# VHH binders against Kynurenine formamidase (BNA7): the designs that were tried, part 14

Target 1, 268 residues: Kynurenine formamidase (BNA7), of Scheffersomyces stipitis (a3ggu3)
Amino acid sequence: MSEKIVFYGKEQLQRIRIFNYSESNDKTLIVLHGGGWRDPRNSYNDFEDMANYILEEKKATNINIIGIDYRLSPFIKHPVHLIDVLTAFRYILENYKTGQLSIVGHSVGATLLLEILNYVEIIQTGLEQLETSEPSIEELQTLFDFISKNLTFKTMYFLDGIYDVRALLEEYPSYDFFVKSAFVSTVAIEEASQLSWKQHNEAFKIAVDKYEILHSLEDELLSLNQPKLFAKYLQDRKIECSFRTGNWGEHEQVYRSQAVSEHVLQNM
Key: E = the ipSAE of ESMFold2; O = the ipSAE of OpenDDE; V2 = 0.75 times the mean of E and O plus 0.25 times the DockQ between their complexes.

## First folded at step 7 (VHH)

Design n3 (from k1 with Y59D R105K Y107W; framework vhh_surovatamig_d1; at its last look DockQ between E and O 0.77; V2 from the best seeds 0.00; counts 0 for: pae E 3.7 > 2, grease 25 > 24.2)
Fold by OpenDDE, look of step 7:
Structure n3 (fold): chain B 268 residues (1-268), chain A 121 residues (1-121)
Amino acid sequence: as target 1 above (268 residues)
Amino acid sequence: EVQLVESGGGLVQPGGSLRLSCAASGFTFSDYYMSWVRQAPGKGLEWVAVISSDGSRTDYVDSVKGRFTISRDNAKKSLYLQMNSLRAEDTAVYYCARYGSWMTKSWFDSRGQGTLVTVSS
């Protein structure tokens, strides 16, 4: 694998890892890691096994694979993670020929994918809570315009994701510290809970052809409650989605699962 | 074995200062985010300050911003907390804590025995 690391921002964690790229490739897979918003041990490197399976074992070299890192809490707070991801998308689209774009998000990565669907309102509301002037409104508008015009996905893969933070804390009160490290206030948490917060616009801002929800039955950190909530959310809005379960390992093993990698590859 | 040993606690008057130290061993100190957490009498564990692996970034709970400073020396495998303008509400056992993994369902996988800080007139 020709490995290149490229920075899309000024910060150390504002970087992408290119696992494979050719201008002649007509498909690109983006991979987005989790880690509870804060764990530096999680990165685009989490997807090395997936990349190896696709590129080395299956010899699917016609697929570009790019991993995205983003800044982590507690040093930054929601929605800065999302802003970084969008910034990375813009960078990728400006500098690479992606062709048909698919994306895998694991855990908080899946959370970010969900947020991308309503990124304008989520970011605006979040920044209001942060009481920050950075980035500027002008900068954000420029980013939003670009994303709106250029970003579409063939398939979004939500892998053992968090989809409602309030529900998460209700089910797992001990996750409080995780969430508090990522969010500036209880109000911020509530406003970011897309499935339960009634004030959010229900119209998605990004075009996605397919929604794939995957959850490992062996996940010891997240129960089926989260993906069920998300599936219901989509169903209520008459959005078609696939909800799949399997024995794909524990929470930190699912993204290394050959079965999951095969599933992603088969749908590309 | 992971070991964290806190020191520097004691009795201080309101408005006074203390400097806490933590000696780490049994792991690659420079690879981990580190934090100070505290537990006041009758209260739960509260995070106080966090510092990145290389020490380039820090964060604080709001109540101590501008008064406390977290720092580290990776060569010495040491963590520090400079506490200025101490208040009665800062009274607690202070722990040096290592950031844990998401898999542990806890942010902190290791902490020391703690050092008592008492702020009283």
Scores: ipSAE 0.083, ipTM 0.563, lowest interface PAE 2.3, mean pLDDT 91
Fold by ESMFold2, look of step 7:
Structure n3 (fold): chain B 268 residues (1-268), chain A 121 residues (1-121)
Amino acid sequence: as target 1 above (268 residues)
Amino acid sequence: EVQLVESGGGLVQPGGSLRLSCAASGFTFSDYYMSWVRQAPGKGLEWVAVISSDGSRTDYVDSVKGRFTISRDNAKKSLYLQMNSLRAEDTAVYYCARYGSWMTKSWFDSRGQGTLVTVSS
């Protein structure tokens, strides 16, 4: 597998890793790491085992794999992580022929996948809470125009995710230490908590063919409450989804599980 | 074994300055973000400042912004905190800390024994 690193911005973490790529491949899997918005030990390399399973062990053909890194808290705050991810997608779509896209998001990566579905509102309300001059309004509109015209997904895989920060803190008050490094205020947390206090009846801004919710029964950091809340949210919106559980290891082991990698390969 | 040894604390009058130092060993210092945390008498731990692995990015708790400066020297495996315009509420034990994984439910995974800073008239 390749160690190719490409930068979509000027900062060190505004980068992607190309695990492999061919213009002739008709499918691309994007992998999006977690780490509580803040942990530099988490990166696109979290998915090396998944990439190795797909490309080397199963010798799957016709699939590209690209990992996204994004800037971390506390140096930046919500919604800047999401802005980086969308900027990475613009870079990828401008520079690579991807075919059909699927994406795996783990933990906060799954949070970011949900945020992509409503990115305009999430970014606008989040930026209201920040006192910043970047991005400019014009830069943001240019990004939104590109994303609205070009980004769609075959399958989104939500792996051991956080889907509602307010609900997370109600269940785990001690998690406030990493949440407050990523969000500037309780208002910012509430505005970002789409499942527990806001009701949205409009269709998502991004077309997705399949929603796959996966959660390890052995996850020691997150109970089933988060994925159940998300599954109910999708059901209430009459969106078909798959919700699967299994014995796939602890929170930082689940994306290393061959069973998870096999499921991703078979359903993308 | 990770070892972090703080020095430079002491008694100082309000408005004064101190520079704290931390000597690190037992790990690859330049691979880690580093922090200062403090514990005021009778209070819990409070994060004070953080610096990225290469020193290019820093952040501070609001109460010390503009007064404190975190820095590092990766060649000497050392972390520093320059504390200016000290106030009585800055009185605390200051710990040099290795930036923690979010999995540990803490903003540090290792810390030293601390150095006491007392700001008193």
Scores: ipSAE 0.337, ipTM 0.709, lowest interface PAE 3.7, mean pLDDT 91
ESMFold2 (binder alone), look of step 7: mean pLDDT 83; pTM 0.847

Design n4 (from k1 with D31E Y59E S101D S106E; framework vhh_surovatamig_d1; at its last look DockQ between E and O 0.72; V2 from the best seeds 0.00; counts 0 for: pae O 7.3 > 2)
Fold by ESMFold2, look of step 7:
Structure n4 (fold): chain B 268 residues (1-268), chain A 121 residues (1-121)
Amino acid sequence: as target 1 above (268 residues)
Amino acid sequence: EVQLVESGGGLVQPGGSLRLSCAASGFTFSEYYMSWVRQAPGKGLEWVAVISSDGSRTEYVDSVKGRFTISRDNAKKSLYLQMNSLRAEDTAVYYCARYGDWMTREYFDSRGQGTLVTVSS
């Protein structure tokens, strides 16, 4: 596997790792790490075992694997993590022939996947809570125009995710410290916590063919409440999804599980 | 085991300057974000500053912005805090700290024994 690192921005964590790539491959898997928005020990390298399983153990062909890093709190705050991820996607789509795109997001990486589905509202309301000169309104509109025209997914895999931050804090009040490192205010948290609000009937901003929710029964940090809330949210919107559980290790082990990697490989 | 040894504290007049140093050992220093935290008499710990693994990004608590500068030298496994325009409210024990995992409540998982900074007339 390759250790090729490419930068989509000027800061160190505005980078992607190309685990492998060929222009002849017609499928691309994107991997998006978690770590509470703030832990530098989490990076695109979290998925090295998954990439190794797919590329070296199963010797799958026709699949690119690219990992995204993004800037971390407390240096930046919501919604800047999401802006970084979208900027990475623009870079990838402008510079690589990806074919059919699928993505796996772990923990807050799954949070970011959900945020991608309604990125305009999430970013606009989040930026209203920040004082920032970057990105400019023009830069942001250019990014949104590109994403709206070019980004679609075959499959989104949501792995041991956080889907509603307000509901998370209701269940685990002691998690407030890492949440507050990423959000500037309670208002910002509430505006980002769409699953616990009244039902929405508007279509998502990004087309996705399949939603796959995966949650390890051995996860010591997150109960099944978060994925159940997300599954209900999709059901209320008449969106079909797969919801699977298994004994796939603790929170920071689930993305190393061969069973998880096999499921991702077989369904992308 | 992780070892962090602070130095450079002392008694200083308001408006003065001090430079704190921290020598690190027992871990791969260049792989970790590092921070300074402080504890004023009778108060809890306060995060003061943080610096990324390669030193390219820093962040500060509002009360010290523009007065304090965090830096690091990965080759020397050392962390620094330049403290200018000191005020009585800066009086505290200052700790060099290793940034903790995302579940660490105080932003750190290890700290040194601290160095006392006293700002008084």
Scores: ipSAE 0.338, ipTM 0.666, lowest interface PAE 2.9, mean pLDDT 91
Fold by OpenDDE, look of step 7:
Structure n4 (fold): chain B 268 residues (1-268), chain A 121 residues (1-121)
Amino acid sequence: as target 1 above (268 residues)
Amino acid sequence: EVQLVESGGGLVQPGGSLRLSCAASGFTFSEYYMSWVRQAPGKGLEWVAVISSDGSRTEYVDSVKGRFTISRDNAKKSLYLQMNSLRAEDTAVYYCARYGDWMTREYFDSRGQGTLVTVSS
């Protein structure tokens, strides 16, 4: 497996891991890790087993695989994580022949995928809460224009995701620990709760052909309430969605599951 | 076995300074974000400061900003907290702590025995 680390920004965690790449490949899988916005033990390395399964076990070398790291809380706050991910997307699209893109997001990675669907409003409202002028409006506009014109996905895979932070805290009050590390205020949390916040624009900004929601029944940290909320949200909007469950291991094992990897590969 | 051993606590007058140290062993110190946390009498555990793995970034609770400085020496597997302009409300047991499970209510999976800091006239 050819491995390369490349920085898409100036910060240490603004980097991507290229698990496999060839200009002749017509498919690319992007993988986005979780870790509650703050856990440095989570990174693009979480998907090493998935990459190995696809590339080494199945010999599917015609698939590019790229992992994205993003800056972590508490040093930064929402929506800076999302800005990093978009920045990474731009970097990837500008520098690599990706072909058809699919993406897997785990836990908070799945949260970020959901946010990408309304990235303009999410970022604008989030930055208002941060009371910061960084990045500049011009810089953001440039990024937004690029993303709007160039970013599309064949399939988004939401793996044991968090889709509504407010609902999460209602179900798991003790999770305020890591949520507070990522958000500057209760208002910020509410505004980021896309499935329940009425002020969010309903129109998605990114074209996605297929939504795949996956949740391990053995997940000890997240119940089926989160994926059910998201599935219903999509259904109510007549968006095609697949909702799959299985015994794929605990929360921190699901992204290493061979069954999950096989599912992703079969749909590429 | 993960071990964290704090030192440097003591009695100090308001406006005084202390420097806390933490000696880490039993894990790859340079791969972990590290924090100082404190527990005042009758209160819960409070996060004070955090430092990134390579020491390039730091963050502080608002009440100690401008007064406290967290630092680390990865070669020595040591964490430090320089505390200046100490106040009575800073009185607490201070712990060196390592990140644990991010979804638990417990901030950190490992912490030392703590060192007592008392700020009093």
Scores: ipSAE 0.016, ipTM 0.314, lowest interface PAE 7.3, mean pLDDT 90
ESMFold2 (binder alone), look of step 7: mean pLDDT 82; pTM 0.836

## First folded at step 8 (VHH)

Design p1 (framework vhh_lunsekimig_d3; at its last look DockQ between E and O 0.37; V2 from the best seeds 0.00; counts 0 for: pae E 10.8 > 2)
Fold by ESMFold2, look of step 8:
Structure p1 (fold): chain B 268 residues (1-268), chain A 119 residues (1-119)
Amino acid sequence: as target 1 above (268 residues)
Amino acid sequence: EVQLVESGGGVVQPGGSLRLSCAASGFTFSSYALYWYRQAAGIERELIALITSGGDTYYVDSVKGRFTISRDNSENTMYLQMNSLRAEDTGLYYCAVETKTYSGWVDYWGQGTLVTVSS
């Protein structure tokens, strides 16, 4: 597997790793790490075991694997992580022939996947809380136009995710350390908590064929409350999803599970 | 058990310097990122600097160029060198570590050390 690193922006963490790539491959798996918006130990390399399983152990052909890094809190705040991820997607789609895309998001990576589904409002309301001039309105509109025309997914895999930050803090008050590092205010948290925001039931901005919710029964950091809330949210919108659990290790081990990697390979 | 003990706070004139330390025990110090927070009266604690296990550093804009975070893994101690201090730097300074335990994602905090910058 490759250690090829490519930068989609000027900052060190505005980078992607190409685990492998060929123009002739007609499927691409994107992997998106978590780490509470802030943990520098989490990166696209979290998925090295998954990539190795797919590419080296199973010898799968016709699949590209690309991992995305993004800037971390507390030195940037919501929604800048999401802006970075969308910028990475623009770079990938402009420079690589990806074929059919699928994506795995772990923990906060799953949060970012949910945010991608409603990215326009999430970014607009988040930037209002930051009172920043960057990116400019024109830069945002250009990015949004590109994403709306070019980004679709075959399958989104939501792995041991956080889906509603307000509900997370009600269940685990001690997690405010990570959340406050990533959000500038309680208002910003409320506006980003999509499952709690009943007035925002607009159709998703990104087409996705299949939603897969995965949660390890051995996850010591997140109960089943988060994935159950998300599954109910999708059901209420009449969106079919798969909700699967298993003995896949603790929170930082689940993406290293061969069972998870096999499920991803078989369903992308 | 995890313990963090700050020291080095005191009273200093604007433009002066202080060096804070955070003595740590009860965890594998070299494996974790470490953080300095500041709390002024009536304000929520704010993160001001962090240092990764690999030694990379990050600072909020208000302290960049004036404060330097460092760590000595052989002494299980983190430091904050604070130069060009301003009245706005007055507050309690806490060190913290982010760990992953069976009680969930948790941060452990020190007791705080008071820094007073008075003209």
Scores: ipSAE 0.006, ipTM 0.272, lowest interface PAE 10.8, mean pLDDT 88
Fold by OpenDDE, look of step 8:
Structure p1 (fold): chain B 268 residues (1-268), chain A 119 residues (1-119)
Amino acid sequence: as target 1 above (268 residues)
Amino acid sequence: EVQLVESGGGVVQPGGSLRLSCAASGFTFSSYALYWYRQAAGIERELIALITSGGDTYYVDSVKGRFTISRDNSENTMYLQMNSLRAEDTGLYYCAVETKTYSGWVDYWGQGTLVTVSS
């Protein structure tokens, strides 16, 4: 297994970890970590067990596996995390033969996946709240153009995700400490919670063939309310999705679960 | 018992330098990220720097280029080198360790060391 760390930006956390890669592979799994936008203990390394299971245990070496890191709060605020992820996607697509892409997002990683589906509006509104001039409008447009033309996913896996931050805070008021570190205002939180948008876009900006929602029943941090909200959102929009539950460990163990890894692999 | 003890604070003129230390005990020092906070009078405590267990460093914009966070795992000590100090840097400086992320975050703090930047 060829492991490599590569930077897609100038910042320390703007990097990817290549768990496995070959130009001859026709499938790529991207893994996106969580950590409440702020926990530096979470990284692409969270998915070492998943990668090992796929590559070493199952001998599925025909699958590329790439982990993405992104800058963390409070040093940056929403939507900079999302911009980093998109920047990483662009970098990956420009420099590697990915074939069919699937992606796993855990916790806030899942949040970012959801945001990607409407990344243009989410980023624009977020930047307005952030009151920053970086990136420039021109740079951002260039990124948007590239993403819209080149990024598609076979399957998105939402693993023990946060899908509505407002609802999250209603259910878990104590979670405001990490939410506030990530968002500059209540308005920013609301605008990022696309499930609560008054006006929904007719179509997502990113083409995705399959939506897989996964939630561990042993998750001590996130109840089934979050995945139910997302499932309902998709169903109301007549988007086919799979909602799966299991005993896959606690919140920080679920991405290490062999059962979860097996599920991801079986769908690739 | 987790203990954090800050030292190195004092009075310094604008443009001056100070080096803060945080002596840690009661936990596996090398396994945790460490933080520097500061609290000015009448203002909420703010995070200013972070160093991960792996040695990666991060700073808020207001201290970037001026402050340097570092750690010595052999001595269980974290440092904050502060250069080009400004009046707005005045405050009580705290070191912290965070042992959990979500529900049940356990933060440990020192008593703080006072930094006064005044002409």
Scores: ipSAE 0.022, ipTM 0.417, lowest interface PAE 5.3, mean pLDDT 91
ESMFold2 (binder alone), look of step 8: mean pLDDT 82; pTM 0.806

Design p2 (from n1 with S31D S56D T102V; framework vhh_lunsekimig_d3; at its last look DockQ between E and O 0.69; V2 from the best seeds 0.00; counts 0 for: pae E 8.8 > 2)
Fold by ESMFold2, look of step 8:
Structure p2 (fold): chain B 268 residues (1-268), chain A 120 residues (1-120)
Amino acid sequence: as target 1 above (268 residues)
Amino acid sequence: EVQLVESGGGVVQPGGSLRLSCAASGFTFSDYALYWYRQAAGIERELIALITSGGDTYYVDSVKGRFTISRDNSENTMYLQMNSLRAEDTGLYYCAVEYTKVYSGWVDYWGQGTLVTVSS
């Protein structure tokens, strides 16, 4: 597997890792790490075992694998993580022939996948809570125009995710410390908590063929409440999804599970 | 017993340089991310830089390009090279380690701090 690192911005964490790429490949798997918006121990390298399973153990062909890093709190705040992820996608789509895209998001990575589905509202309301001149309105509109025209997914895999921060804090009040490092205010948290607070009338901005919700029964940090809320949200919007559980290890072990990697490989 | 001992602080003119050290003991140094915080008079401590166990570094905007964090796992020591110092860099500098799961955000251990004064 490759150690190739490419920067999509000027900051050290505005980078991607190319685990495998050929322009002749007809599928690309994007991997998106979690870590509570802040943990520097989490990076695109969380998915080394998944990439190794797919590429080396199963010897799968025709698959690119690219991991995305993004800037972390407390150095930056919501919605800057999402802006970084979208900027990474623009860079990838401008510089690589990807074929059909699928994506795995773990924990906060799954949060970011959900945010991609409604990225315009999430970013606009989040930026109103920040007093920042970057990105400029023009830069943001250019990014949004690109994403709306070019980004679609075959499959989104939501792995042991956080989908509603307000509901998370009701269940686990002690998690407020890492949440507060990522959000500037309670208003910012509420505006980002799509499942429990916002009106649900708008169509998603991004086309996705399949939604796969995966949650380890051994996850010690997150109960089944989060994925059940998300599954209900999709069902209420008449969107078909799969919801699977298994004994796939603890929160920071689930993305290393061969069973999870096999499922991703077989359904992308 | 976990210990973090800062050294290298002092008085320096604007534009000058200092190198801070953090000598660590009582834990498996190579396994953890390490942090530099600073505290100016009258304000709360602020995180300024960190280095992961894998050697990746992150900085707040106000110190980028001027400060360099590094670690030497064979000596159980973390460093902060501070160049082009400014008056606003004056403060008490702490090294820190965080054992808790990332989702807590608690610093588990602090050093005593070393004073950096940029004046005259």
Scores: ipSAE 0.012, ipTM 0.406, lowest interface PAE 8.8, mean pLDDT 88
Fold by OpenDDE, look of step 8:
Structure p2 (fold): chain B 268 residues (1-268), chain A 120 residues (1-120)
Amino acid sequence: as target 1 above (268 residues)
Amino acid sequence: EVQLVESGGGVVQPGGSLRLSCAASGFTFSDYALYWYRQAAGIERELIALITSGGDTYYVDSVKGRFTISRDNSENTMYLQMNSLRAEDTGLYYCAVEYTKVYSGWVDYWGQGTLVTVSS
């Protein structure tokens, strides 16, 4: 396919950007932007520099690169963002030869990646809080069945992510303004908090070979508390993970960092 | 100095139409998302529509299919086409620009508002 922008749904932001694609490629990198669930200035375009570094500077043209947009708050609420992302995954898997998949999530993008690991219960509980019948149970089941059978990742990259919203608000009470725009209630927040969600979590619903946690020491918005919480969470569950830090710029620069791009590429 | 000036409000019958304008100055218009709010008597101000710098539009359910937000970057003006107006649409309409920093908050600049009255 030669299309650069493709819609996976009917809504304006239900779209993907294809930075690079060839049917002969055996690797695909998906990139998921952040923006506090609500900032329209964040999109798949955030990863343009990363894509350029990989494809143009490093000449790694054997890697497909696809960015995903999703609907934003406040007009939609959790878990609609997550549903969009899963819908996008389905679309990508149905229409493209992805080969081995890796994914980068920045900030709330990383949050969504974490939610994907238990997407069934996260979505179900979230929808209950929304008191909505859309999508239908049948539609959701179809999506869930597809995802469970077809979606696996080689590596998930969590880049300056939010991994526990409750802990985030404790550390940064002022962040309540964008959290409230994304979640309908305190209960919704709690049920979406993967790290403190359950004392004994079942196995993740998505198979992931490797977890890579990346955090810029120059991030002015998120301290090391978040990635430390996530690292501890994985460690306690005997899940192998890498936790890397560096001076990779401020929060909105880290995904443009050449060093970060190089790190992602080296693990592809 | 950031300035926003709303216009186009008035009295209209149910089912009628109005077109609101918001003239903006004091900032790079094309770089920012713009918003329409309204405030009915005794009710808190509510967001009803927004348009991103890229031209993406969003609406609350109550105005979907009836209102259209648009922008002309060459004129530094945002518009709200309001069709099929209802009594419940009555209120003071504000345009706003948001200087958003997602994690640190945002600063909103508002106009003085333009009054829309829908009555038979």
Scores: ipSAE 0.017, ipTM 0.349, lowest interface PAE 7.0, mean pLDDT 90
ESMFold2 (binder alone), look of step 8: mean pLDDT 80; pTM 0.791

